# VHH binders against Putative asparagine synthetase [glutamine-hydrolyzing] 2, part 11

Target 1, 228 residues: Putative asparagine synthetase [glutamine-hydrolyzing] 2, of Methanocaldococcus jannaschii (q58456r2to229)
Amino acid sequence: CGINGIIRFGKEVIKEEINKMNKAIKHRGPDDEGIFIYNFKNYSIGLGHVRLAILDLSEKGHQPMGYNVDEDKIIYRDDELDRADIIIVYNGEIYNYLELKEKFNLETETGTDTEVILKLYNKLGFDCVKEFNGMWAFCIFDKKKGLIFCSRDRLGVKPFYYYWDGNEFIFSSELKGILAVKEINKKENINKDAVELYFALGFIPSPYSIYKNTFKLEARQNLIFDLD

## First folded at step 4 (VHH)

Design e02 (from q03 with R100T Y101F Y102T L103I; framework vhh_7aqx_2)
Fold by ESMFold2-Fast, scan of step 4:
Structure e02 (fold): chain B 228 residues (1-228), chain A 123 residues (1-123)
Amino acid sequence: as target 1 above (228 residues)
Amino acid sequence: QVQLQESGGGLVQAGGSLRLSCTTSGRTFSSYAFSWFRQAPGEEREFVGAISGSGGYTDYADSVKGRFTISRDNAKNTFYLQMNSLKTEDTAVYYCAADTFTIGEWDSEYDYWGQGTQVTVSS
């Protein structure tokens, strides 16, 4: 699978932008794709997902996936996501999701670990990641709390890149996803210090990339924005 | 939870110097990466500089490179932006940010943006 998103303060995020990002990383997930757009007074959010079906071949595995807490209802159709309180785009596999269903007395109908993540986030907040055994990169938009919660797994197996310039946060499973909507690869945007580190170490260490304002979320890290 | 508070802004003449401070209330200050951003009236917010959790790696916007220096003092739970050779174009509200945190066993802390501090550079 692959994940994409834009959180912007100012100009609205439009569906076309997220569509370009999904197209750029379609090789990660040819089986399905989805888009969520949300505009509010001082911020705008777009989330995108491309899916490679592993655990659920039905439409119930569609992402972005939402959870309406009051109704205890999972929302997996893009045109209904406005009714969700918590929305996720997720690339990964939680090996122990069935054990977590039992431990926390969760009922699920989709057969996906994605639903378990949403419901455990609702129950435990950020601490839900301490319960997971697996590999993941995800972004959760919590509409009721007005925040973005991103997380990457313990070993950094699933990729997560992000761009931040003080006005927009753009993330993707691959740098080419960010490139679809932002020209981070112009000569003036090369991070010369990161290039020098590559020659010294044979790789560019997290959190840096060769482009300015563009970073890798490190293994075992959470990233949280308060949107207030 | 982590809360960020900027201080040190004010009025200064072109060619002068100013040091901004960002103080955080958190138990794991030394593991956080920190950044400074700025926003001039009518403009979008722009990146100014960043410092890694170890303090061994820093990054700067081209417009401030060689003039501004970011540093941290883990004993004071504070990080700084030393601003030298100030230009009128540096006039902006400056914000500090903690980008990420490492998942701890007993402490689950999350980061907030500071509220900003005004810097005005006169000719």
Scores: ipSAE 0.012, ipTM 0.189, lowest interface PAE 8.9, mean pLDDT 79

Design e03 (from q03 with D99T R100V L103I G104P; framework vhh_7aqx_2)
Fold by ESMFold2-Fast, scan of step 4:
Structure e03 (fold): chain B 228 residues (1-228), chain A 123 residues (1-123)
Amino acid sequence: as target 1 above (228 residues)
Amino acid sequence: QVQLQESGGGLVQAGGSLRLSCTTSGRTFSSYAFSWFRQAPGEEREFVGAISGSGGYTDYADSVKGRFTISRDNAKNTFYLQMNSLKTEDTAVYYCAATVYYIPEWDSEYDYWGQGTQVTVSS
């Protein structure tokens, strides 16, 4: 699977932008694709997902996935996501999700670990990641609280890259996803300090990438972005 | 459930190399994430490096980045720490650890530990 997103303060995010990002990382998940667009007073959000269906081809695994808290309903159809309070794009596996369902007495309807993440985020907030045994990279948009919550697993198994210039936050499972909507690969955008570190160390250490304003979310790191 | 056994420690001169091995028995090797920790005399145990269950991702302490490499061989139920450009500050007992949890820097979260292997780096 692969995840993509744009949060912008200014011009609206359009579906075609997220579609370009999904196309750029289609090799991560050729079996299914989803897009969510949300425009509000002072921000615009697009979320994208490409899915590799190894075990379950059902529509119930579709992402972006939403949760409507008042109705206690999961929304896994793109055209209905505007009714959700919390929306996620997620790449990973939570190995203990059935144990967490029992431990927290969760009622679930999709049978997915994605739903368990949404419901535990609703119950525990950011601390939900302390309960997870698995590998993940995700972005949660919490409409009620007006925030973005991004998380990467403790070993950094699942990749997460982001771009931030003060006006837009763009993330993707791969740098090429960001490149699909932002021309960061121009010569003037090369982070020469990161290249120098690679020569000295044999790798580019997190949080850096070879491009300016573009970073890797570090292992075990959470990023919280207040939209208000 | 799982048992861990380190090997490959010893005495090396500064600038030298060693490869530590950790062999496992018990539950499915590929289901676990593996890490190396070390403890110098009189100090607390510190994280060195970790490798995911898939082997596709690794994490390292800043003090060893670029010098140490962690890898795994699922067919042999073994994972390794290749230590290059060793410094006297690397002298410690090295422990391998395994977990079904993915918190590489928090030793309290590791389920299983080896007995340790001594690495001594002389000037």
Scores: ipSAE 0.000, ipTM 0.118, lowest interface PAE 18.0, mean pLDDT 79

Design e04 (from q03 with S54Y R100K L103I; framework vhh_7aqx_2)
Fold by ESMFold2-Fast, scan of step 4:
Structure e04 (fold): chain B 228 residues (1-228), chain A 123 residues (1-123)
Amino acid sequence: as target 1 above (228 residues)
Amino acid sequence: QVQLQESGGGLVQAGGSLRLSCTTSGRTFSSYAFSWFRQAPGEEREFVGAISGYGGYTDYADSVKGRFTISRDNAKNTFYLQMNSLKTEDTAVYYCAADKYYIGEWDSEYDYWGQGTQVTVSS
């Protein structure tokens, strides 16, 4: 699977932008694709997902996935996501999700680990990640709290790249996803310090990437973005 | 780059209140997340509370929830820790810290640290 998103202040994110990002990383998930756009007074959000299904491409596994807390309902159809209070795009596997379902007395309707993440986030907040055994990269938009919550697993198995310039936050499973909507691949935008580190170490160490203002979220890190 | 200076520490009696300030030489103050940590004699440094960039999200250690409040004033390049209902166990050197606009997990590293301000709670 692969995840994409844009959070922009003062200007609207349009579906075409998220489509371009999804297309750029389609090789990560050719089996399904989803897009969510939300516009509010002070911010605009787009979330994208490309899905790789290994056995049973159920519609109930579709992402972006939402949770309506008052109705206690999961929303897995793009055109109904406006009804959700919490929306996620997620790439990963939570190995102990059935144990967590039992431990926290969760009632679930999709049978997915994605739903367990949404419901545990609702119950435990950011601390939900401390309960997970697995590999993940995700972005949660909490519409009622007005925040973005991103997380990467304890070993950094699933990739998460982001761009931040003070006006827009752009994330993707791959740098090429960000490059699909943000022109930062010009020579003047290269992070020369990161290039020097590559020649010294044979790789670019986290949190750096080859481009300025573009970073890789480190293992066991959460990123919280206040939309108010 | 960002320099941090704590102030407002001192001696206070149990049950009292104290407000700590952390002033920065902010070029990009509004985009930074800020945190308070403390270290008691002979103990490890522990997280106290944090406020996100632009000020919308706050987080607190369980030991101080309901008693301490973190806030920021972007116009003054300053953020605060209001400490109420102080206990003798709150005696520690308090440090402020700054990082990029995000908060890491409990084991997060911070880019900048202040020098610390001593808080002593008697009785």
Scores: ipSAE 0.016, ipTM 0.217, lowest interface PAE 6.6, mean pLDDT 79

Design e05 (from q03 with L103V E105D D107E; framework vhh_7aqx_2)
Fold by ESMFold2-Fast, scan of step 4:
Structure e05 (fold): chain B 228 residues (1-228), chain A 123 residues (1-123)
Amino acid sequence: as target 1 above (228 residues)
Amino acid sequence: QVQLQESGGGLVQAGGSLRLSCTTSGRTFSSYAFSWFRQAPGEEREFVGAISGSGGYTDYADSVKGRFTISRDNAKNTFYLQMNSLKTEDTAVYYCAADRYYVGDWESEYDYWGQGTQVTVSS
């Protein structure tokens, strides 16, 4: 699977921008894709997901996935996501999700670890990641609190890249996803220091990427972006 | 660039209150996340509390929940730690920290740190 997103404080995010990001990383998840767009007074959000299904694809596993807290209902259809309070795009596997369901007395309507993440985030906030045993990269939009919560697993197994220029936060499972946003492709410059590190070390160490304003989210790192 | 300075520490009796302030002399912090950490004599530095840029999210160590409150005043480029019902165990050097994106208890994630202010709670 693969995840994409744009959080922007000026121009509205357009569905086509997320569609292009999804297309750029379609090789990560050719079996399904989803898009969520949300526009508010001072910010605009787009979230994208591409899904890899090894067995028969259940629509209940579709992403972006939302949770409506008042109704205690999971939303897995793009055209209904505006009713959600908490929305996630997620690439990973939480091995102990059934144990967490029991430990925290969660009532669930899907068979997915994605739902457990949403419901534990609602119950525990950011501390939910301390309970997880698995590999993950995710972005949660918490509409009620007006924030973005991004997380990467303890070993850095699942990739997460992000771009930040003071105006928009763009993330993707791959650099090519970020570069599929037209304006970013024109603004991004090669990070000469990162290139020097690559020649010295044989790799570019986190949090750097080959581009100046684009970074890797480090293993075990959380990013919180305040939208207000 | 960004410089953080703590103030408001001192000696206080158990059961008393103190308010710590952290001010910037560099850049405006209106969209930065802020945190407080403390280090008791002979111990490692530990997380106390954090607040997001909007103030919409706060996080606290279990040992201080219900007693300490973190807040911010963007007009003054200052954030605060209100400490109530102080215990002798709260004696420590208190440090403020800031990061653009990270809100939480990982010391290594914070890019900017103050020099520390001593809080001593006597019995």
Scores: ipSAE 0.000, ipTM 0.179, lowest interface PAE 14.8, mean pLDDT 80

Design e06 (from q03 with R100E Y102T E105D S108Y; framework vhh_7aqx_2)
Fold by ESMFold2-Fast, scan of step 4:
Structure e06 (fold): chain B 228 residues (1-228), chain A 123 residues (1-123)
Amino acid sequence: as target 1 above (228 residues)
Amino acid sequence: QVQLQESGGGLVQAGGSLRLSCTTSGRTFSSYAFSWFRQAPGEEREFVGAISGSGGYTDYADSVKGRFTISRDNAKNTFYLQMNSLKTEDTAVYYCAADEYTLGDWDYEYDYWGQGTQVTVSS
């Protein structure tokens, strides 16, 4: 699977931008694709997901996935996501999700670890990641609180890249996802320090990337920002 | 692609030790991050431990901290799980897993898994 998103302050995010990002990383998940767009006051959000459906081809695994807290209902269809209070795009596996369901007395309807993440986030907030055993990269949009919560697993197994310039935050499982909507691939935008680190170390260490203003979310790192 | 193969499982009495090995073939071993998972009968698959590509970072499930140690030997294309002070609750099929990445446009691979090796701890 792969994840994409744009959070922008000012100009609206358009569905076509997220569609371009999903197409750029379609090799990560050719079986299914989803898009969510939300516009509010001073910010605009787009979330995208591409899915590799190896165990379950049902619609219940579709992402972006939402949770309506008052109705206690999971929303897994793009045209219904406007009803969600909390929306996630997620790439990973939480291996202990059934133990977490029992431990926190969660009622679930989809049989997915994605739903357990949403419901545990609702119950525990950011501390939910302390309970997870697995590999993950995700972005949660909490519409009720007006915030974005991004997380990468403890070892940095699942990829998460982001661009931030003070006006828009763009993230993707791969740099080519960001490049699909942000033309930062000019010679003058190459991070020369990162290239030097690559020659010295044989890889570019987190949080750096080859492009300016573009970073890898570090292993175990959470990124939280307020949208109002 | 990469192929993973576990070895070293077997029967051991509580309080004993075992060392599991995971050998890899195909791609460059040194660029991978490696993990061990296990699945007991009637239970979900759970994370056991992991080691980063550089070897500088390791993590363990709370249930095995202080008893299990993960390590890697890049010259042998092998990584290990040293299991000490084994308990009957450690009985499970153990799986190894690997992920890789590359620079530039950043291509990430999906998880690669071995076929599993049985560990049985008797009382």
Scores: ipSAE 0.000, ipTM 0.142, lowest interface PAE 15.9, mean pLDDT 78

Design e07 (from q03 with S54D R100S E105D D107E E109A; framework vhh_7aqx_2)
Fold by ESMFold2-Fast, scan of step 4:
Structure e07 (fold): chain B 228 residues (1-228), chain A 123 residues (1-123)
Amino acid sequence: as target 1 above (228 residues)
Amino acid sequence: QVQLQESGGGLVQAGGSLRLSCTTSGRTFSSYAFSWFRQAPGEEREFVGAISGDGGYTDYADSVKGRFTISRDNAKNTFYLQMNSLKTEDTAVYYCAADSYYLGDWESAYDYWGQGTQVTVSS
């Protein structure tokens, strides 16, 4: 699987931008794709997902996936996601999700670990990641609280790259996803300090990349944006 | 779209040398940075060396520095890893990788990978 997103202040994210990002990383998940767009008075958000279905192409595994708290209902159709309170794009596997379902007395309808993440986030907030055993990279949009919550697993198994310039946050499982909507690969955008570090150290240390304003989310790292 | 194909692997005695080649197809070769990685039995994949698109910058893992040399030939759309003073510890499958701008040891940063070529160093 692969994840994509844009959070922008002052101009709307359009579906075509997220579609270009999904297309750029389609090799990660050729079996299914989804897009969510949300516009509010001072911000705009787009989330994208490409899915590799190993066992079952059930629609219940579709992402972006949403949770409507008041109705206690999972939303896995793109055209219904505006009814959700919490929306996720997720690449990974939570090995202990069935144990977490029982431990926290969660009622589930999809049989997916994605649903367990959404419901445990609703119950525990950011601390939900302390309960997970697995590998993950995800972005959660919490509409009720007006925030974005991104997380990467403890060993850094699942990739997460992001661009941040003070006005828009763009993330993707691969740098080429960001490149689909932002020309970070021009000569003027090369981070010469990061290149210098590479030749001094033999690697570019996290969180830096060779491009300006572009970073790799570190293992165990959480990123939280307050949208208001 | 670019494809990479390694060649030049084989069996060699400790103290010997081998030259690996990575031939590319598709778009303009000179726009890519290239790297070599290797994976020994039971180990994770490790960075070996890199060369920038203009050939002006090269870097090597400490374990191979002074013994291995990376180079490129834009006219042949090929880049090389010259391996000298080989040790049994150099036994691994060697992979070439390409990206349009990134050079470094992050596996996930590379867009294109070869299939690998086996290098076996006997004592």
Scores: ipSAE 0.000, ipTM 0.100, lowest interface PAE 18.3, mean pLDDT 79

Design e08 (from q03 with Y57W R100T L103F; framework vhh_7aqx_2)
Fold by ESMFold2-Fast, scan of step 4:
Structure e08 (fold): chain B 228 residues (1-228), chain A 123 residues (1-123)
Amino acid sequence: as target 1 above (228 residues)
Amino acid sequence: QVQLQESGGGLVQAGGSLRLSCTTSGRTFSSYAFSWFRQAPGEEREFVGAISGSGGWTDYADSVKGRFTISRDNAKNTFYLQMNSLKTEDTAVYYCAADTYYFGEWDSEYDYWGQGTQVTVSS
């Protein structure tokens, strides 16, 4: 799987931008694709997902996935996501999701770990990640609270890159996803220190990336934007 | 901007040696990392080796490690692939590439590519 998103203050995000990001990382998940756009007075959000299905491709595993708290319903169709209070794009596997379902007395309808993440976030907030045993990178948009919550797993297994310039936050599972909508690949925008570190160490250490204003979300790190 | 041109390809018998050169004619040579890739007919391109912009670090594919050596000469704006103990399996078109984004990994979207040079190893 692969995740993409744009959160922007001022100018609206359009579906075509997220579509370009999904196309750039389609190799991560050729089996299914989804897009969510939400435009509000003070901010604009786009979320994208590409999915790789190993067994059956169930509609119930589709992302972006939403949760309507009042109706206790999961929304897994793009054209119905406006009804959701909490929306996620997620790449990973939570090994103990069935244990968490029992421990927190969750009733679920999709049989997915994605739904367990949404419902535990609703119950526990940001502390839900302390309960997870697995590998993950995700972005949650909480419409009710007006915030974005991003998280990367304890060992940094699943990739998460982001761009932040004080006005727009762009994230993707791969740098090429960000490059699809932001021309950060000009030579003057290259982070030469990060390139030299890669040559010295064999990898670019978190939080750096090869481009200025572009970072890797570190292992065990959460990133929270308050939109209101 | 940088332009890349390979040279040094040709025919050689198994067990022989060949040296490929990649010459740049554009901007500052030392600002780029350079890689060699190869592609046999009907196969995908594969990584062969790379050298950092400082020349202080090199990387090689397991299939060529110990037999191939990459080096650079900044005064001549050229980098090289010295190929020793050649095998018939080394037969391919060899491409040089310059990249500021990724190093030591397969990436078909490198910034700049040469046109390729054919290496044929006969038994």
Scores: ipSAE 0.000, ipTM 0.097, lowest interface PAE 19.3, mean pLDDT 78

Design e09 (from q03 with R27F G53Y R100V Y102T; framework vhh_7aqx_2)
Fold by ESMFold2-Fast, scan of step 4:
Structure e09 (fold): chain B 228 residues (1-228), chain A 123 residues (1-123)
Amino acid sequence: as target 1 above (228 residues)
Amino acid sequence: QVQLQESGGGLVQAGGSLRLSCTTSGFTFSSYAFSWFRQAPGEEREFVGAISYSGGYTDYADSVKGRFTISRDNAKNTFYLQMNSLKTEDTAVYYCAADVYTLGEWDSEYDYWGQGTQVTVSS
C-alpha cells in the first residue's frame, strides 16, 4: 500500500491533487484507490490511498477508512466519509491486532487491522501506538478534536515523507508523491546540507531529504498538528 | 541560456591519463553538485563520479575508484575528471551533468547535460 495527503491553510485541496499523488505511487498498490476531501473554515484536507490487497479481498479493506463513533460504524466508501469522525490512511500490518481486539473488547465489522487502529485510537488517543506490534505508517484525521496524527513504526520499516512550509503539510509514502503536487525539486529548493550528508554517509539520514522543507518521519516518531 | 561543455577527450594509450573539463554558464555554479557519466557502445549510460556543491565530498563508481578524481574550480565555473591508469574498458563517450546525485526511491534527475566527449583507450 501507499498513503498520501495534503493539509492546507488558506487554499482548498482539490480531488485532482490527491489523484495525481495516488497516480505517482500506484506501483505500491494497484488493486484499489481511494480519496477523501474535507474543507472547513480555515483548513482543507485531502487524503489518498493506494492498496495492495494481500489478506483482505473485500471492499472492507478500502482506504481512506472512517469511523463514526456515535453509530459505531466503519465507513469504507469514499462518498460516505463525510459521516466519519476519525479518518485514516494506513500502510502496514499490526501483527497483534486480534489480541488487541480481545484485550480492549472491541467490536469489529471489517476484520481488518485498520479498524482496530481506528477504534483503539478512539479509546486511547495517541497512546494507542504503544500497544501495537507491527510495521506502520499512517495519518489519522480526527475531526472531533480538529487534529492530524501521523505515526511511523518503531523500526521505520514503512516509509513516510513530508513537506512543511508553514502553510501546507504534504505527505506521501514516496518523494514521488509529494513531487506530483509540489515542485520541491527546483534548484532553489535543494537542501545543500542534506547533499553534503549524502556524500559523507552514502545516504541521507532521517529526518532530512535532498529538498528544503522536506523530511522523513523518523522511526518511532509521531507528528501532531492542531488545526484549531 | 544554460550550457555545459566538455573538453579534454581524445585517444590515449592504456596506462595513460586524461583530464576532462566541463565548463558551465548561465547559472550560479556554486549552488550545484556535478557529476560525470559515460556510455560505451551498446551499453547504457552509467555513473562515473560526483562532487558536492562545497567540494567537500566526492563519490565514485567502483570501477573507477582509486583511478579517477573529480574536482571543481568555482572561480572558473568549471569542474574536472582526472583519469589515471586508463584501461581499454574506460573507452566511452563521457558526459558532464549539473544536478543532484540522489539515491533511494527517487531517481536522479539531471537538469543540464553536456553534449559528450569521446575517450578512446588503445592497447
Scores: ipSAE 0.000, ipTM 0.207, lowest interface PAE 12.6, mean pLDDT 81

Design e10 (framework vhh_8cml_1)
Fold by ESMFold2-Fast, scan of step 4:
Order: structure tokens, then sequence, then C-alpha cells
Structure e10 (fold): chain B 228 residues (1-228), chain A 124 residues (1-124)
């Protein structure tokens, strides 16, 4: 699977932008894709997902996936995601999701670990990641609280790259996803400090990349973006 | 990497107010949660308040709720703690702290960067 997103302050995110990102990383998940767009007074958000359907070939594994808290209902159809309070794009496997379902007495309808993440986030907030045993990279949009929560697993198994310039946050499982909507690879956008570090150290240390304003989310790191 | 410098401490009478500032060196991304902690004479360091990257989430200790307000100005890399209705029990060294990831924001041991502290004394 692969995940994509744009959070922008000012100009609206359009579906075509997320579609271009999904197309750029389609090799990660050829079996399914989804897009969510949301516009609010001070921000615009787009989330994308490409799915490799290994564990669940049904539509119930479709992402972006939403949760409507009041109705206790999972939303896995793009055209219904506006009804969700919490929306996720996720690449990974939570090995202990069945144990977590029992431990926290969760009722689930999809049979997916994705649903367990959504419902545990609703119950525990950011502390839900303390309960996970697995590999993951995800972005949660909590519409009710007006925040973005991104997380990467403890060992850094699942990739997460992001671009941030003070006005837009763009993330993807691969740099080529960001490249589909942002020309970070032009010569003027080369991170000279990262190149200098490579010559001094023989590698580019995290969180840096060779491109300006573009970073890799580190192992065990969470990113919380307040939209207010 | 972040370096933190507190200012604004001093001596005030009970019922008085103080505004503490914490200046962070270098550019920080909004992923950093910021907290204020205090250490009273003969006590361990305890949680006072925290604020998320752009300020949409805040949390306070029970003793601080309704009296203290945490805020931030990311353009200035500065976090503030406005303290009103101060009590003798609020006396201590106040530290600001940065947590580069979420886990344990209420526990001092889980913060990555700390300032030197600024003394607050509430006494007649």
Amino acid sequence: as target 1 above (228 residues)
Amino acid sequence: EVQLVESGGGLVQPGGSLRLSCAASGRTFSSYAMGWFRQAPGQEREFVALISGYGGYTDYSDSAKGRFTISRDNAKNTVYLQMNSLKPEDTGVYFCAADTYYIGEWLPSEYDYWGQGTQVTVSS
C-alpha cells in the first residue's frame, strides 16, 4: 500500500492533485485506490491511498477510511467520507490488532486492522500508538478536533516522506509521490546542506533528504499538525 | 536539535501574575510539543501545561487549570505561560521542554530538550 496527502493553507487542494500522487506510487498498491478532499475556512486537505489487497480483498479494506463516532459506523466509500469524524490513510500491519480488539472491547464491522487503529485513536488519542505491535505509516485527519496526526513505526519499516514550506504539508510513501505535485527535484531546490553532509559523513542523516524543505519522518516519530 | 531559554520569572505577592517566555534556538517544525514543568523546593519536577505544534491542543495540571494559559508564537519560536492568581504553592523553578514525539508529554523523563529554568517565588 501507499499513502499520500496535501494539507494546504489558502488555495484549495483538488482531486486531480491527489490522483497524480496516487498514480506516481501505484506500483505500491495496484488493486485499489481512493481519494478524500475536504475544504474548510482556513485549510484544504486531500488524502490518497493505493492498496495492495493481501489480507482483505473486499471493499471493506478500502482507504481512505473514516469513522463516524456518533453512529459507530465505518465509512469506506470515497463519496461518503464527508460524514466521517476521523479519516485515515494507512500503510502497514498491526500484528496484535485482534488482541487490541479484545482488550479494549471494540466492536468492528470490517475485520481490518485499519478500523482498530481508527477506533483506538478515538478512545485513546495519540496514546493509541503505544498499544501497537507492527509496522506502520499513517496520517489521521481528526475533523472534529481540527488536527492531523502522522505516525511511523518504531523500527522505521514503512516509509513516510513529507514536504513543508510553512503553507503546505505534502506527504507520501515515496519521494516520487511528492514530485507528482511539487517540483522538488529542480537544481535550485537541492539541499546543499544535505549534500555537504553526504560528503562529510558518507550518508545523509535523517530527517534530511537531498531536496529543500523535504524530510523523511524518523522511526518512532509522530507529527501533530494543528489546523487551528 | 533545540536549545531553550526561559525568562520572565521573579518575586510576586499571592494573587499576582507573571508571564514566562521560552525562546527556542533554531527553526523547529510544528511536530514539537512544548511543555512547562516546575520543581518546587525539595520536590521532583512536575507537569504544569503543554501545547501542540500550532496550539490547537493544550492540557494543564489540575492545579493550573483556570489560572494558567499556555500559548505559542511559532514565527518567534517562543512559548509562553501566563500565570494568574498565583499562590505560594506555585513557587518553584519553571522549565520549558520540547518533546520531539508524542509519547509521555506529561512525564518529565520523556522530554528531549530542557531549558535552564527560571525562578518563580510567590511570597509576601
Scores: ipSAE 0.000, ipTM 0.126, lowest interface PAE 17.9, mean pLDDT 79

